# Designs tried in a protein design chat: VH-VL binders against q9vpl3. Part 65

Target 1, 224 residues: q9vpl3
Amino acid sequence: RGKINIQRPKAPHYERARVVAVTQPKYPELPKAKSCFKTRAERTQQQQENPYNEIIAREVRNWLDHSRLVAFFHLSSITADDIFRVRVQLHKQNLHLKSYGSKIIEQAVKNTRYEAIVPLFHSNHCIVFSPDPEKTAALLRIVRRVPQMVLLGGIVEETMLSRNQLVAYAQMPGLHAVQAQLVQTLSQAPGHLIQQLQAHQNSFVQVLDVHAKNQMNEETPKST

## First folded at step 16 (VH-VL)

Design D165
Fold by OpenDDE, fold request of step 18:
Structure D165 (fold): chain C 224 residues (1-224), chain A 121 residues (1-121), chain B 111 residues (1-111)
Amino acid sequence: as target 1 above (224 residues)
Amino acid sequence: QVELVQSGAEVKKPGESLKISCKGSGYSFTDYWIGWVRQAPGKGLEWMGIIWPEDSFTRYSPSFQGQVTISADKSISTAYLQWSSLKASDTAMYYCARDYGIYESYYFDYWGQGTLVTVSS
Amino acid sequence: DIALTQPASVSGSPGQSITISCTGTSSNVGGDNYVSWYQQHPGKAPKLMIYEVSNRPSGVSNRFSGSKSGNTASLTISGLQAEDEADYYCSSYTKSSTPYVFGGGTKLTVL
């Protein structure tokens, strides 16, 4: 009595296979429970068509239009508490930390001069807005507390800046400081010019004196 | 003019607690990080940690984490460095300094005069 | 521990130009331009001489200059003067848990 191999049942005889195929109860396809999982695409589309998103997009545009400083940050594994603490510190400096979805940003900047920022928002990001570009240094000091905030770039005075450019901008002395330095430099310029002019003249005179001395020494005939 | 003034020299015994101070003036105290740097006798500079005085957020070097406490009182523009229990190895000059750096740039542009801490049996 | 390596000592004669090196890794000196230099006279607090590799603070002599090549930063002192005799420390940002590190220091002697 051949051991029925239950693990690899022999294919039923052709006729039996046909009968089984015909007698297989067509279980009504259980209504595919509309998996409440709207496809990412459907969710994305619904989010785009949400009147609320339009309102938020307008808000974003408004912030962009009224801000002289905009900084873009990537957020890497940051806690809500950390964000809150940073937000509070930034707010004290009149810096406004906002977080928006990528789709909202895309909608907000579509057909605007800011459209180039869209690629920056593929992950978790935040934006810091300020009416004062002089606060860039303050911003960059505050965000040091959160290494998870990675600077991507920014907009200063309607100009898009890379990360390095924004940092460089923040390191520049303020207009008043530059003016003060200029005044100081200008005030020192006459003295320095005089010194330089005198230095060259003195050097020239020294060279001439040495030359003259050398010529006098050559003209002294060896009195035989 | 920006100035950091530290408390005077301290002579302590092992096991004693100590709190030294650093008072900032001539700038907005809450807008800049304050750092502490240790220098053991005849040794180099060691970064201990920094504090944001506005909310007293602190970051420590791993070597000093749990060994010291950095704090600040923004109302009097003063930063503090404290020990709960001093060791002989804590004998050093301690400097506070203003960190003027931004983002990933860390540098100290103004320094306190230093506080000498001597821990001897 | 990420350490910056400096020569223990450097010497020069008055009027000469000397260079102090600070060698790190790609995670500190070799990264972004976050190298600073400090001068420390005996019994005094350190003084910032150079920040961000090559920038001089106000009041620092133009005889001091900074540069970087690869993982090595350099402080150059031109026209060496007796007053330049001091300890010099480099520092750098590190992409580690410790954001700031000092070099071991270099004693500069003016002969």
Scores: ipSAE 0.862, ipTM 0.943, lowest interface PAE 0.5, mean pLDDT 87
Fold by OpenDDE, look of step 16:
Structure D165 (fold): chain C 224 residues (1-224), chain A 121 residues (1-121), chain B 111 residues (1-111)
Amino acid sequence: as target 1 above (224 residues)
Amino acid sequence: QVELVQSGAEVKKPGESLKISCKGSGYSFTDYWIGWVRQAPGKGLEWMGIIWPEDSFTRYSPSFQGQVTISADKSISTAYLQWSSLKASDTAMYYCARDYGIYESYYFDYWGQGTLVTVSS
Amino acid sequence: DIALTQPASVSGSPGQSITISCTGTSSNVGGDNYVSWYQQHPGKAPKLMIYEVSNRPSGVSNRFSGSKSGNTASLTISGLQAEDEADYYCSSYTKSSTPYVFGGGTKLTVL
């Protein structure tokens, strides 16, 4: 009876190996955490088959038309959890993070003033909408937590802004603050103008006085 | 007026735990990042990390990752910096500061008065 | 380690203009305009003097100005006063694992 070499078990007979291979519990491959973000291919396929594309496109138009702040982000390799967390934070600030397919965006903005945004949507993207342009700074503070969200640009008060312009806009004192400052500056302007006008008048009077004094000195006859 | 008030000076021994605090007032505490900065005696400023107080999301400098814990209690507008086990090398002034920057701009506009931590045997 | 390089010390006489440099790389100072400057008096907390290369916070004297050329940011203090004697730190955003870095600091002495 040949000593069963427990250290190098002989490979089971081919048939047994087959049975063992088939009966090995296929541990369900942990679903590769499918990025909640469908691949571009999956999104494109879904868009082609979806009779509701027009409805979604109308929704996008509605968001664009009613938002005073729109920000466009490219999404790099980002987890669904990260997106969810940032969405929650944005929502607390009345900022609405949405994601749409490129075809839907194209359909939504076709023949509209927003058509220029189409080139921004070549890859995974998201859009943040807000009725309040003053929330731009809040938005840009929140998205700092997700480096995978890359700012591409935005629309503020119906004006398209580049990335840098949007950041600059967010750094400006609020419109009301700027208006207040302007009003303050304008209210101070009359005082300065009056001072300048008075200074010019005073200078003119001084020059005239000097001229008059010089004329009087020339008319004094040298009494020999 | 925006103000950050830190807890008082601490004298500790190596191996002891410590938690220092920074209370914000005069602004919406949950709408701004809070950062911590270390300054060793006679040395420069070192960025340690930042926290978003609303959900306590944190980012650390690689040098401080795992060495300290930054936390916040939004209910009392307070941020914390804590050590599980202090080292003599942790002797420094620690500042909390409000990060007013946006997106990739990081800067601190308001600072706490600092907390001196002395770790000696 | 992406470090910002500052001179260890700078000195000037009252009324003079001095400049403190902060040299980085294209991945920090040479990139976007995200350079800040802080003033720190002995035993005091740092104070923000300049943000985003050239912007002054409210309450900061107009004697302080910031600029950038290439990979070097500069803090200029005009009309130097005794009260300006302090340590000055530059800071910048970095495109690295550490998003924010301070310079080594510059001691300004008013002679």
Scores: ipSAE 0.859, ipTM 0.938, lowest interface PAE 0.5, mean pLDDT 87
Fold by ESMFold2, look of step 16:
Structure D165 (fold): chain C 224 residues (1-224), chain A 121 residues (1-121), chain B 111 residues (1-111)
Amino acid sequence: as target 1 above (224 residues)
Amino acid sequence: QVELVQSGAEVKKPGESLKISCKGSGYSFTDYWIGWVRQAPGKGLEWMGIIWPEDSFTRYSPSFQGQVTISADKSISTAYLQWSSLKASDTAMYYCARDYGIYESYYFDYWGQGTLVTVSS
Amino acid sequence: DIALTQPASVSGSPGQSITISCTGTSSNVGGDNYVSWYQQHPGKAPKLMIYEVSNRPSGVSNRFSGSKSGNTASLTISGLQAEDEADYYCSSYTKSSTPYVFGGGTKLTVL
């Protein structure tokens, strides 16, 4: 016999661990049986939470689609009163402080160029949205009162910027100064200006394309 | 033009109260931090604290915490520095200044003309 | 509490270049920390000359320049002129309890 024929099952110990390890790869071949054994509570809870997650993810997508400025912060422990006061001050400048779960962010940016931001949300965080990229300086001035908000980076005019790039962007001359320079240059040598802008644009696109290829393994850009 | 205009010189006795003012003009007063800086006679500059005028949030230097009160009235674009009981050691020039820095950059780009406070018997 | 160290005085002749130092620590001057410089004539309010280590505000002469190496920031004045005679203060930010720190000041004398 197998030494002794005992009806009682073996105690869970070393020999059972061997059997479980050997048979684990075989269990994936039976997905149909496991799918049928989900409880009704698991199904209803999963169903109920998915619609709520979808609604919130759609909200995040809407903010991303309509915001020319998005800033990401790590948020350390802070009182509800302090964060509320900061939210009020930001709102007065058309800056909208939001916080979402990491799974919601993942759902919102799935299959978009912004999917790379998901790792930023592995810890406590908040996001500031605004249609006004000119308000970046105002944002970074208000945030000085909250050392618990640590800038991670942002998106300006659909371009992802590092922390240092976002701060540098905030310190650039205002849009009116750029507009005045463009008018003066157009009066003198418009072709010269176009070449300078195209060179800067191509440089930024090239850097972003290299980063995207390194993450997604894409090698054949086509541009004309 | 950005301008910070401070109240006039004060001569006080120890134990008296005092509130000096700093009125900003030529810019959106509630969009920038206002700081206060002390300069004792013949001495250097000492930062006292800053205020966000929109909601009066303040941060004080540890050396001045509890020694003075910084406040603001945004309706008249004015910041204040206030003592409840002056000491002779409070004799100094007091400046207000606008802080133009962002994030981790802090610097005062425009300064008031100063208010001389003299506390003596 | 973590005062920035400046020389008490420096002097130079008209046309000369001079440098004023501002020494702190890795937590206030070193690393990515910013330093600003202010000029103060007798009886007048300070005036911002340099911000964020090396940036010059509009209206400040290009004879003034700023730099930083290690834990020491420097203000350099080239082509020294009589009107440069003043007190000069450096300032830095730190995340400690004293976010604004001034140096003790340097009296510049133009001979």
Scores: ipSAE 0.773, ipTM 0.883, lowest interface PAE 0.9, mean pLDDT 79
Fold by OpenDDE, fold request of step 18:
Structure D165 (fold): chain C 224 residues (1-224), chain A 121 residues (1-121), chain B 111 residues (1-111)
Amino acid sequence: as target 1 above (224 residues)
Amino acid sequence: QVELVQSGAEVKKPGESLKISCKGSGYSFTDYWIGWVRQAPGKGLEWMGIIWPEDSFTRYSPSFQGQVTISADKSISTAYLQWSSLKASDTAMYYCARDYGIYESYYFDYWGQGTLVTVSS
Amino acid sequence: DIALTQPASVSGSPGQSITISCTGTSSNVGGDNYVSWYQQHPGKAPKLMIYEVSNRPSGVSNRFSGSKSGNTASLTISGLQAEDEADYYCSSYTKSSTPYVFGGGTKLTVL
């Protein structure tokens, strides 16, 4: 009994094949769903009207409104595992790494003070949020582990910063340290001013003394 | 005050294994990278690698990749450098250092006192 | 291997100003301002003297200053003192597989 190859059934006899071909119901070609050929532009517009996108956009807005530190990163060929590991490390520092679509970001920030960030979101990106601007240095230390995370810029205390400005901000001494330095500088200022004022007076007195000495030497009559 | 204290000098034979330590204190150990630097006798400084102590993420110099293992125990604020099989060429001073840099800035602000490793037949 | 090039030795008299150069490429020294300088006395650990080209850590003398021009970073020591006799190493971030590189070191002798 020949093993019926169920995977490759033998072609039916010619007559049977003809009958099967004629009896096969001609199903009207399902209208090629226009939806499969929607242009990239049409797909993009439809995504904007998705109620789900609105919810996510509101979430993004909430993060932006409640964060004192926001950092924007470009992601260049990063693995999901690497992102996860970085996310965990950031989370331990109360830094929240989120990824959103560019369209969602655009929708979220439209007609807001954050609208200027839209050009940063042209490709794969992620955002790190924090309620604490002092964590900027911690953030930038952690992201060193992933060279594929390229810093684009950020927002600190509602101020937009470039990449370089954000790095510079992270390198600044804490507010208290700066205040301490300011107090020290201010405390020294009167002393320096007094010294400068006295320096001019002293120089003037020295010049006068030299002049007086020279006049006394001229008045000494050569006793013939 | 920030301090890194390394284990004492080691004298070993070729083929032996070795693990040296670097203990950090005076700062949050898990919030900064720790680097290892080799200095062969009479030679310059060589960057070996760095570790993030919180999860022990490590980066190696290509020259040291596979030759050494850098690890950390965050519970005791200690970083380690280890060899499975020492060579005579491993004879050097080894320094651990805290990397205070951010993003693409790499610099070591605090250094351990160094551990001298001598490998002789 | 991208190596930073330093002079093997530099000498100066007390009170003089000396400069140690560190030459790299556009991928390291010539890039962003990520050059550091370390001082190492014999038998001692290196000490950070300058970071990010020109910044001085707390406790480092104002006699030490850093600068960069093109692909060359420079450490300047003004008012040279006997205690300044040491080896000096530059370092830089690199965009290569090795993110950090040291120069070959410069021995400074005070005469």
Scores: ipSAE 0.862, ipTM 0.942, lowest interface PAE 0.5, mean pLDDT 87

Design D169
Fold by OpenDDE, look of step 16:
Structure D169 (fold): chain C 224 residues (1-224), chain A 121 residues (1-121), chain B 111 residues (1-111)
Amino acid sequence: as target 1 above (224 residues)
Amino acid sequence: QVELVQSGAEVKKPGESLKISCKGSGYSFTDYWIGWVRQAPGKGLEWMGIIWPDDTFTRYSPSFQGQVTISADKSISTAYLQWSSLKASDTAMYYCARDYGIYESYYFDYWGQGTLVTVSS
Amino acid sequence: DIALTQPASVSGSPGQSITISCTGTSSDVGGDNYVSWYQQHPGKAPKLMIYEVSNRPSGVSNRFSGSKSGNTASLTISGLQAEDEADYYCSSYTSSSTPYVFGGGTKLTVL
């Protein structure tokens, strides 16, 4: 009886192989974690078929109207897991990461002050909303962990900002601090203006006095 | 006031493991990146990597990838740098620093005092 | 390899103005506005002197200023003082696999 080569077991007979193949517990392929981010094609198709597009568009409008900070990002080959992790971090800071189809965005912003953002949504994108513009720096610190999130621009206090402007904004002392500084500076301005005005008036009076004195000296007849 | 305090100097032999610490105070530890920088004796600064302390996400320099491990414990506001097996070439001053930068701006505004690691046979 | 090149040493007399240069090897080094400068005294930790090319942190003397032209960033120290004797390092963001790089350092000697 030939030594069963345990190192190279002979392939079982075809019938046995078939039975083994059929009896092998088909572990359900773990559903490939469907990237929560549908491809552009999938999103477009869903938008066409979805009777609730108007509802979603209204939601987007509501977010835009109630957010003091809105940031637009392009997503370049980002994984669902990475998005999830970033979303969690953002959420802890009261920053809300949302993703919508381009058509929905177009519908949402049509005939609104936000219509200018439509060109930003030609590819995979996400939007981060916040009621607090002071969280811009926090946002931009968090997104550093995901180089695939490319900042396109944003809206801060109803003002559209370019990428560079948004970064610059985040680097500034808090809006309130800047406003406070501005108010302080402006409050000091009247004092300086008053001083300058008074200085000019005083100078004018001095010139007039000198002129008057000179005229008086000319009118004094040399009583020879 | 923002402060980073590092663990004391270490003298080790080649092949030994080491973990040094950096404790942050005076700010929200989980809201800023912490970086590690190496400086060999008489040499310049070398960026090693950074960590986001809240979820311990890390990024390494390619030169240090796999050579060291950066970690953090947010409960005690402490970041760590560790070696599984030290080499003589690991002899250096190691600094932790807070990265205050945003997006593509990377800079360290506060630094620890440094930890001298000496690896000698 | 993306590198920042600094002169090995610079010297000046008290009261003079000196400039330390930091030159990137490629356009990918130093992005338009992401250069920082650090001062390091012997046996001390580095100190941030300039961030984002030209910004001074609180507490840094106005004698320190930063600028950039092309691929070269510059740190200028006006009114040189004895206390300014130190090593100076530039750093920059890079779009490469290494997001952050330091220059080789410049030893400043006050004569």
Scores: ipSAE 0.864, ipTM 0.937, lowest interface PAE 0.5, mean pLDDT 87
Fold by ESMFold2, look of step 17:
Structure D169 (fold): chain C 224 residues (1-224), chain A 121 residues (1-121), chain B 111 residues (1-111)
Amino acid sequence: as target 1 above (224 residues)
Amino acid sequence: QVELVQSGAEVKKPGESLKISCKGSGYSFTDYWIGWVRQAPGKGLEWMGIIWPDDTFTRYSPSFQGQVTISADKSISTAYLQWSSLKASDTAMYYCARDYGIYESYYFDYWGQGTLVTVSS
Amino acid sequence: DIALTQPASVSGSPGQSITISCTGTSSDVGGDNYVSWYQQHPGKAPKLMIYEVSNRPSGVSNRFSGSKSGNTASLTISGLQAEDEADYYCSSYTSSSTPYVFGGGTKLTVL
């Protein structure tokens, strides 16, 4: 991302007549890719942006700490009007659409159980936060209007879920108390046990039958 | 109890305008998609379009784009299907239906009783 | 327009099982795309019988089941009863701009 440089001829103290008679106008030069050197504006912007990264990272941590539902989407090119309209519809359901840089996300989740989400942000993305995990179905119904938002997965009650797991969770409204208990169980035994429970077909938790709600499961994307 | 109640049968002449209605009750009307489906006499079902009633976002089937207008008035939980100039080929039964699917799932779980539209000279 | 292929009619005797097929392509019925089934009695609105290939809505008899193999979805009605006599339509997702593509319909006759 470079800034356009505007070059104005500056009259030398002895070349005033030459400057007044413009014969070959100067055009804005191409950004960074043409010269391989950063402009002064780019260097200044980069320096100033570094002090703000931790403030924004704290915002992300605050959202993660206070959201019982977090959904991750790949975001293709979309008009400002379309994204604004979907943001309004989500907001009415207490669903908050945000986007952050991958470096900010990495800084926010470093040394937490959520560090595994960082690879999801290597492409264009957006995130939906909500304190209301029961709004997962509403979220997934609203986003049908924007095919540019492609579901990658999410976090429910501090447990990472694949795309298929999140969709299955949304379709189990009569089992919300049991779903919350399952999510808590997976969070208490993270890592290897969670992978085993989610990967095996016909695996059963005593109270839940995940197979009945999933015809196929995806595992959480690997961090390594 | 989810219910979709449509306006009554219509008999019209070619070139006339028409607006038929579909009133939803027993659920949160603005939280679900509403679709319109056509069935010509003796023929099968044909999807026309869907609407998100809260902000009237609408998607039309390519076969019906520009041929009809789908709208809604959320204050009275009602969706509409409208023609500015009817043709004889518009003679059909028209159903509204609620879509209950999420993400990549699309299906109509509740249907209105239908509105018969007859367009003849 | 593109439609899903269903047999025009199917018949069976009370107590038998019958299967209605719905054949599309790898871009609609095939792969991971969902299929739904609707029952329509004469003069009545369609009624959802099966969604997401094999799921049955509340209030639909367990005699109705759905499945899919390759590019063909199937509705199976076991223990056929007189009231099952109706038209049956399949529907499949194709794309975000055409999420509802219906089959041509199958008339089920109970002999």
Scores: ipSAE 0.804, ipTM 0.903, lowest interface PAE 0.8, mean pLDDT 79
Fold by OpenDDE, fold request of step 18:
Structure D169 (fold): chain C 224 residues (1-224), chain A 121 residues (1-121), chain B 111 residues (1-111)
Amino acid sequence: as target 1 above (224 residues)
Amino acid sequence: QVELVQSGAEVKKPGESLKISCKGSGYSFTDYWIGWVRQAPGKGLEWMGIIWPDDTFTRYSPSFQGQVTISADKSISTAYLQWSSLKASDTAMYYCARDYGIYESYYFDYWGQGTLVTVSS
Amino acid sequence: DIALTQPASVSGSPGQSITISCTGTSSDVGGDNYVSWYQQHPGKAPKLMIYEVSNRPSGVSNRFSGSKSGNTASLTISGLQAEDEADYYCSSYTSSSTPYVFGGGTKLTVL
């Protein structure tokens, strides 16, 4: 008894095949759902304002409004584990690593002072928020562990900074150190000015003394 | 004041294991990278690797990858460099140093006094 | 292999100005501003003299200055003193698998 191959049934006899072909109901071709051929661009435009996106957008805005330090990073082929490890380290420093969709960011910053950051979010990205701008150096030390996190720029004290400017900011001495230096410089300024003023006077007096000495030597009659 | 104090000189035989230490003080030990640098006798400085002491994330030079292990104990602000099996070629001065650099800037602002490791038959 | 090349030795007389060069083999060496210089006296640990091409740490003499042109970084020591006799190493960030590299070192002799 030949095992009926249920996976590949033998083609029916020619006559049976003909009957089956004629009796097969011709179903009208289902209208090709226009939705399957929508270009990526059209799909992206029709993303209806999802109430959920609004909530997230508000969250982003809240972070931006309450952060004195914001840093933007591009993510290149980074693993979830690496991100997690960095997040933990950043969190210990009161630095908050967040990732949002580009559309959410766009929605969040639309018609705000932060609108200029939108071009930074065309690729995979993350944002680090902090209430303390003095943590910029700490941030940049921590992210060193992940070369895939590429610094794009940031916002410090409501000022947008380029990558290089943010790095430069992180390298600056703290405000107190700068103030101390300023006070030192200011305290030395009067002394230096007095010295310079006195130097000119002293030089004049020296020149006059030399002149007076030379005149006295010329008036000494050669006693024959 | 920031200070790094290393363990004393070591004399070992080939095949022996060794672990040397570097203790940091005067700063937050977990907030800065610690690096190790080798200097063979009469030779230049060689970057071996760095460690983030808080979670012991480590990056090695390819030349030292698998040859040494860098570790740290943050509870006692100490970094370690260890060998499982020493070679004569491991004879060198080893320095630990604090990396004060940020992002792509790497530089060591404070150095330990160095640990001399001598491996002889 | 990314390498920093330094002259093996440089000499100068007291009071003179000398320059030690550090040349990267690739444009990827040193980035725009990530060159450091270290001074090492015999039997002592290296000391940071210059970071980020031209910055001096606190406590380093203003006689030491750093500059960079193209792929060559330079350490200049003005008013050379006997105490300046030491080995000097440049270092730089690299975009390679080795993020940090030292130069071969330069022995400075004060004549």
Scores: ipSAE 0.865, ipTM 0.941, lowest interface PAE 0.5, mean pLDDT 87
Fold by ESMFold2, fold request of step 18:
Structure D169 (fold): chain C 224 residues (1-224), chain A 121 residues (1-121), chain B 111 residues (1-111)
Amino acid sequence: as target 1 above (224 residues)
Amino acid sequence: QVELVQSGAEVKKPGESLKISCKGSGYSFTDYWIGWVRQAPGKGLEWMGIIWPDDTFTRYSPSFQGQVTISADKSISTAYLQWSSLKASDTAMYYCARDYGIYESYYFDYWGQGTLVTVSS
Amino acid sequence: DIALTQPASVSGSPGQSITISCTGTSSDVGGDNYVSWYQQHPGKAPKLMIYEVSNRPSGVSNRFSGSKSGNTASLTISGLQAEDEADYYCSSYTSSSTPYVFGGGTKLTVL
């Protein structure tokens, strides 16, 4: 139709889908075209992407189950070098910086007491996991170098803490004494135990998990 | 028992280079920020910069950016403040100090004894 | 590098209480920003007296207390003693590029 590129003669394009797949342009915006039939490659890609979501969600569940400290951050634009350097410093303290899509987080925490964390992931974010809650001060000292990481809150010993509560926890001198006081406080709230048991009868959660959830509800901000 | 020990007083001429030191002991040197603070004769305190000693990440005050170099050698628990070419206006007392704050809290809980730098013709 | 405003000097007699002010803006002392206070005797390094507005480090006498109202932080020394004679500096967070802003200092004289 008019202007022809002579340097690029028309190849026999009866396999245009194959050529397009090899040269894939870097423009992932795709308005959907009309077609109810998919190619073999498209069908396989869709199936592979779905199973990876479940594998990654299982990874997140494993981190949550094995981490006594979890911290949530909003993440603004940051260079790859800056985030890499902070990840290395955190790793030296057994603090593991991760980032997951919001849909994967929703899938990972579904039907758990951690469903309340989902609203934190409506924006860019990162998460720090650790088996060692006494490293909370080290975490908060290291992240000062990246103002792009804004603390939103965390989970300590299965108790959800607000930002201010997590900072206060980090400043406490006796972590073992604080842990003992938290256990005693949970055991001294029998009315909350009854209410939580009624709410979780179908899930059959352990009594300690119910006690941790009661503590998390009392310490979190009561906002819709 | 946290302690910061600085190198001794220096008398220099304009244009000379200088590197002063601050050795930390009694704590995990690589787990805390170290800051440098300047005090000109008869004047107040001025923050110059801070360093994370483990990987030498450094943040400078805008007033001192490009005027000095802050570095560290974690193998000997020592931080440094260095000039490539001293000016007479660099005559001051220089302190190193450990920052103990977390998140948005910034304060120096332990200070070195200071290093007096005198720059004169 | 906006300096925090402190009085140049204050004085008091032994046993009295005195207050040293540190006035800034809503972007430093005001709001939720933390303030710290340092004591410096002549020829000596500064010593932390108060951090995070009102907390005392270990080894600091309970005669020293800190508070903040609006854009002004205050260091109060009760039961004034001769060894309290020194220069006092406040410090406030301002921004990530200027996390330490010091006041000009206040010379405390014990009469």
Scores: ipSAE 0.799, ipTM 0.900, lowest interface PAE 0.8, mean pLDDT 80

